# Designs tried in a protein design chat: VH-VL binders against Lysosomal thioesterase PPT2 (PPT2). Part 4

Target 1, 268 residues: Lysosomal thioesterase PPT2 (PPT2), of Homo sapiens (Human) (q9umr5)
Amino acid sequence: SYKPVIVVHGLFDSSYSFRHLLEYINETHPGTVVTVLDLFDGRESLRPLWEQVQGFREAVVPIMAKAPQGVHLICYSQGGLVCRALLSVMDDHNVDSFISLSSPQMGQYGDTDYLKWLFPTSMRSNLYRICYSPWGQEFSICNYWHDPHHDDLYLNASSFLALINGERDHPNATVWRKNFLRVGHLVLIGGPDDGVITPWQSSFFGFYDANETVLEMEEQLVYLRDSFGLKTLLARGAIVRCPMAGISHTAWHSNRTLYETCIEPWLS

## First folded at step 4 (VH-VL; framework fv_nofazinlimab)

Design s7 (from n1a with heavy chain S35H)
Fold by ESMFold2-Fast, scan of step 4:
Structure s7 (fold): chain C 268 residues (1-268), chain A 122 residues (1-122), chain B 112 residues (1-112)
Amino acid sequence: as target 1 above (268 residues)
Amino acid sequence: QVQLVQSGAEVKKPGSSVKVSCKASGGTFSDYAIHWVRQAPGQGLEYLGYIIPIFGTANYNEKFKGRVTITADKSTSTAYMELSSLRSEDTAVYYCARDEGYDFWSGSFDYWGQGTMVTVSS
Amino acid sequence: DVVMTQSPLSLPVTLGQPASISCRSSQSLVYRDGNTYLYWFQQRPGQSPRRLIYKVSNRDSGVPDRFSGSGSGTDFTLKISRVEAEDVGVYYCMQGTHWPYTFGQGTKLEIK
């Protein structure tokens, strides 16, 4: 019997995007119960990430309760940040594999079509003016905007990412870290040809310093301070890194080779 | 199913302004964007701009910037395109078209209004 | 602005025969995300445009399978495998990759 799989989609996305992923799972692990959560679809994906976390939490509780042996999470793009927060706020989750599929785990700093479509006059250099306002923080995409040239503003204004990464103090930080550490495996997937996630190493907890030089996970203060458990997970052998070149942002959930190499092995 | 219904034909003097409406029925108005396109008699299609009602954001083709304003009223599910300082070459059928917004990377124009003829003459 | 060039501009076709329309862009329409934002529209006489194809080759709901789109980069084709009377009208390609969005000049399909 295979553990159930819960899928969380990304920005301006829906369950339909995962039809190929579901076909692959059915072929390699027949009988797996896969639930693609049909919440915050399309434009509703722009709602604040804490609101999305609450809604997804309510949806996953009964699924986890029915699977005492555990469940797997596959979380795509923005959905990977929702799943990060789910694992921290749920004091009773039973997630075995958390598979993060090209998610901006350390944030986003790039001139993307998504942000440009919503804010046509903005450039990555000035988007901090919008995103780090109270109004901007009402949009999910601004909740993980991480401008490396305005660290003080990011730390003060980020209502989501800075808190779940333990970059700013929060009363629940100790409990969130304890909860996150219950995960069996953290499987990180991403690659240089994604074209949306900037820097692409954000999917592996790497990010820009103030000079826009990418520093990998082990050089990040959140890792060095073990703020939410990355160093502890790595020491346990619980972090899996699976980079793959040649895959664009909208193709991570529909590439068979990617599935066989990076996802299939973690769906016990 | 979503239907876009536009206001009736207008005849305007040079130098005046025209405001065309596009009322959406069926579906949730705030869940999609509205594009504006025009077509001069016997000519091709020309893009003017868009509005995303839920965010209040609008963007305009530079050719019309300063003369065109696109707005939306969510309470009446209606988008508006106002063009000022009208010239004879602004004589055209003006269309609104929907962007579904669930896959904005694929673009849109999946549903169009019936068009509004704007004639600019002396 | 990206220039979209269609060929032919006038396309007389015998009923039941195939028809092909070409569209060329002055710049590549492949976006950073790997998608190509190329669209095909049909405008029947006296009617508003109707979208047939999005992202090069995807047919809209209700569009007959005799319509197909293909191409990559800067060169695209709309094919009608067997022309029917209701296909009379003007066909436009459009790019959504580069701002501002631009249309081809149109191809008028007529029954001969």
Scores: ipSAE 0.013, ipTM 0.487, lowest interface PAE 7.5, mean pLDDT 88

Design s8 (from n1a with heavy chain S108Y)
Fold by ESMFold2-Fast, scan of step 4:
Structure s8 (fold): chain C 268 residues (1-268), chain A 122 residues (1-122), chain B 112 residues (1-112)
Amino acid sequence: as target 1 above (268 residues)
Amino acid sequence: QVQLVQSGAEVKKPGSSVKVSCKASGGTFSDYAISWVRQAPGQGLEYLGYIIPIFGTANYNEKFKGRVTITADKSTSTAYMELSSLRSEDTAVYYCARDEGYDFWSGYFDYWGQGTMVTVSS
Amino acid sequence: DVVMTQSPLSLPVTLGQPASISCRSSQSLVYRDGNTYLYWFQQRPGQSPRRLIYKVSNRDSGVPDRFSGSGSGTDFTLKISRVEAEDVGVYYCMQGTHWPYTFGQGTKLEIK
C-alpha cells in the first residue's frame, strides 16, 4: 500500500485549504492515509516557528511510528519551513518524500498584495525594524524575513531561518545536518506567478543579493559550504525541482496539472 | 508630534474586570508596538505585556497570563488593556507606552501615556 | 527573570554637583544583534516616566547634555554632570534584551 501522507499548512491557513489535494490523492492513490495537521491554525500560525516545530513534532511522532515503511510530507508555504526544521530536530524521522509547496526556503522579502494586507502602512524596506527586534522574533513571519539590504541584522537577529540554513553557527548544526540528510527526496515546487513568495526563487533556495539580483541555489553560500546538506542531496540525486508558471500562491494545493506533474510521482 | 492619551480613572470591585484605552495621535500607529506597564502607589514599575498592531498579536508577562488581554484597533489608533479577576493588589496607575519606530527602532517606551489610576476596593 | 539592581536607592545631591546612579543586571544584556538594550527613565513627582537614554549611551532628543549613560555587559551607569532643581525624581533602569522586560527598583534623587 501507499505510505501515509502528512500535510502542514501555511500562514493564516487551516486544513480546509487542502480539500482538493485530498481528492486528488484519493483518486490516484486510493487507500492512502492522509493526515492534515490541525495545529497553529489561522492567527495561531503567527506563533514563533520553533514553538510550531515542537507542536508538530509531537503530532507526527505517533504517525511515523505506525508507518515503519516511511511517510511523505507535503508542506505548504510557511509550513515548508516548519518541515525543514522538523526534519533537522528529529533524530529518528522516516520521511521519504518531503514535498515543499511554494515555501520561502531562503526567506521572504516583498510587499506583495498579501503582505500589504498584513502590513498596509509598512514597506518591505522598513520591515526589518519590526522583525529584527527582540519582540519581532516572537512572530513566525519575522523568523524568515530576509532583508538583503540588512543581511548583517538578519544573520544576527534571525532566531530560526539563519540557524536552520546554517548561515549562523548553532551547537546542534552537525546533528541537524545528519538528521536532514536522512530524507529520501526533497521535492521543490514554486513558480513566477505565485505573487506572494518574494523572490519566488526562494522556493528553490535562490535569493536576492544586495542589489536585488537573484542568485540561484548553486551560487548560495549555504549550498557551497553544504551547511545543512543541499550539496550532498543534489549529488545523490535526491533534489527534484518542479517549477510551474501560471499558479497563484493560494492555488498550489488545488491545481490538478500541478498535482499530476509535481506531487503524484513522489507518493509511493 | 506624538501623543498617547489614556482613558480616565476607574474604581472597581474585587473579582470584576477593567478595560483601559490608549489612543495614539501623531505618527503611524502601525509602525510601533504598544506596551503596558503598571505602578502601585509608592512602588516601582512592572511590565504587563505588549501588542504589535500590525500583526494584531500580543504577548504577556507570565505573571499576568490568563488575566490580561491586550488588543488594538488600527482604524481608531487605539490600544486596550483588559485585566480580569481584580484583586486589591491590582490597585495601580496603568501606563501605555510605545516605541516611536518611524525613523529607526530606538527601543521601548519612547513615549508614554498620562496614566490611568485603577483602584480596586469593596 | 533578569534582576536589575540599582544603587544607591536614595541620592541626596547639592545643586550644581554631579550625581551618579549604578545599574547591574543578573545576566548580560548583549542581544543577538550585537546591541545592548539598556534604558534609563526619569519620573518626576506626579508625572509619567520619560525616557532619557536608549541602548546604554544614546540621549533622547530634548534631553539635556548633562545626562550621559555608559556601561557594558552587566554594569551600567547614569551620570548627571551638574544637578539642577528640575532633576528631582525617581530614575529607573530597564532591560529589553530578555523576556520579560524588567526594571530596576528605582533611585530617588533629592536636593539636600
Scores: ipSAE 0.006, ipTM 0.456, lowest interface PAE 10.5, mean pLDDT 87

Design s9 (from n1a with heavy chain F104W W105Y)
Fold by ESMFold2-Fast, scan of step 4:
Structure s9 (fold): chain C 268 residues (1-268), chain A 122 residues (1-122), chain B 112 residues (1-112)
Amino acid sequence: as target 1 above (268 residues)
Amino acid sequence: QVQLVQSGAEVKKPGSSVKVSCKASGGTFSDYAISWVRQAPGQGLEYLGYIIPIFGTANYNEKFKGRVTITADKSTSTAYMELSSLRSEDTAVYYCARDEGYDWYSGSFDYWGQGTMVTVSS
Amino acid sequence: DVVMTQSPLSLPVTLGQPASISCRSSQSLVYRDGNTYLYWFQQRPGQSPRRLIYKVSNRDSGVPDRFSGSGSGTDFTLKISRVEAEDVGVYYCMQGTHWPYTFGQGTKLEIK
């Protein structure tokens, strides 16, 4: 009688990455129907996030329809941004727990080995030149690239994150906010040893100011203006923060202690 | 100052292929996309496709899909447009143009190559 | 494909007088980021096209103040406040909002 769980993967990822997570869920909540969505796997994870949102939306509609008691979402890394948009564009979602596993909710700005592998000739200081173009916005990672030294470019050029965060106006903003607020719980997970998500506090809606000093969620204009409902959710007691040290980016979905502490309690 | 310098004129027979080059100088080649546009004699402009050198990603106008291949060599800062199965209707001046990247405010096609005349005749 | 329709296609203008070119798109050119990717290009006889205007109304560096762009949604205008001899050529509008990118037919500006 556990609610079904839908899993959305991250950049250059696939369903295989979640085999340990599925094992943990089966051990603690036997009988749970877990669906790991095999959409936008590998290099296809580079497709524009709005394209991914549409594809994942089509996949989750029948799952939600079959579960009148509700469903849970577990969304990893970039997948957490896909799930943010899903909750906003679906006026009939029945999501109870939205579990965000180390997702760059306020964006990404960092020169990690992972980013250097993907863009070997690019430095974080120069990536804005490509990302804040219409061509760059055709790539998922550029949809949430948030250069704190070019915040004006981010606000004007981001076709995804600035709109979903309510940092720039959109005709559907009021409906998106209303839809997002239907979520039962927003469970935010992340930590200082992630090594990829930069700053790691982005997973908790914190981010760099122009001096690269991290300001936490409650200091963000997005929160203060309640642009898509964070302040309302926090007041409702619906935001859960679960930071954990010692976990690298690729280990969030395969660490038993993390699962037991941060995920298991929210899988009713 | 940015310059796009294209290869010289080509005369080709129907059924053959042509490969036109576009060498970029000034500015960072990898910071920009390169688009290809053609113009038949006395006609307007027609878009063929683009390449984003930093990602190695190319995309083509559906009208030319299967006949056009656009590539880039970052070591020589050169983009290439290859058009196969040539017919007389492909006779045109082919242009490369710089597309987005450095000054995202300025948008697409801020610099153009000089053009390459491709004549398809028997 | 988005159809770009220019009018007039032939524009004879007296030197020093204003000129106006219309460009209409079959679909709205407002992109999902809120920007409108509408461009104006000038092609002088025997030369490559050069961009005059980007994103509806922004004039490129080196383009004379005589040129101005305006419009929104599906209806756009390029104006030349006082035509000079060097303005002779073909003017094209282009949309970069929808794939594939498409151009208007071109407007030939001639001194009469």
Scores: ipSAE 0.012, ipTM 0.474, lowest interface PAE 8.3, mean pLDDT 88

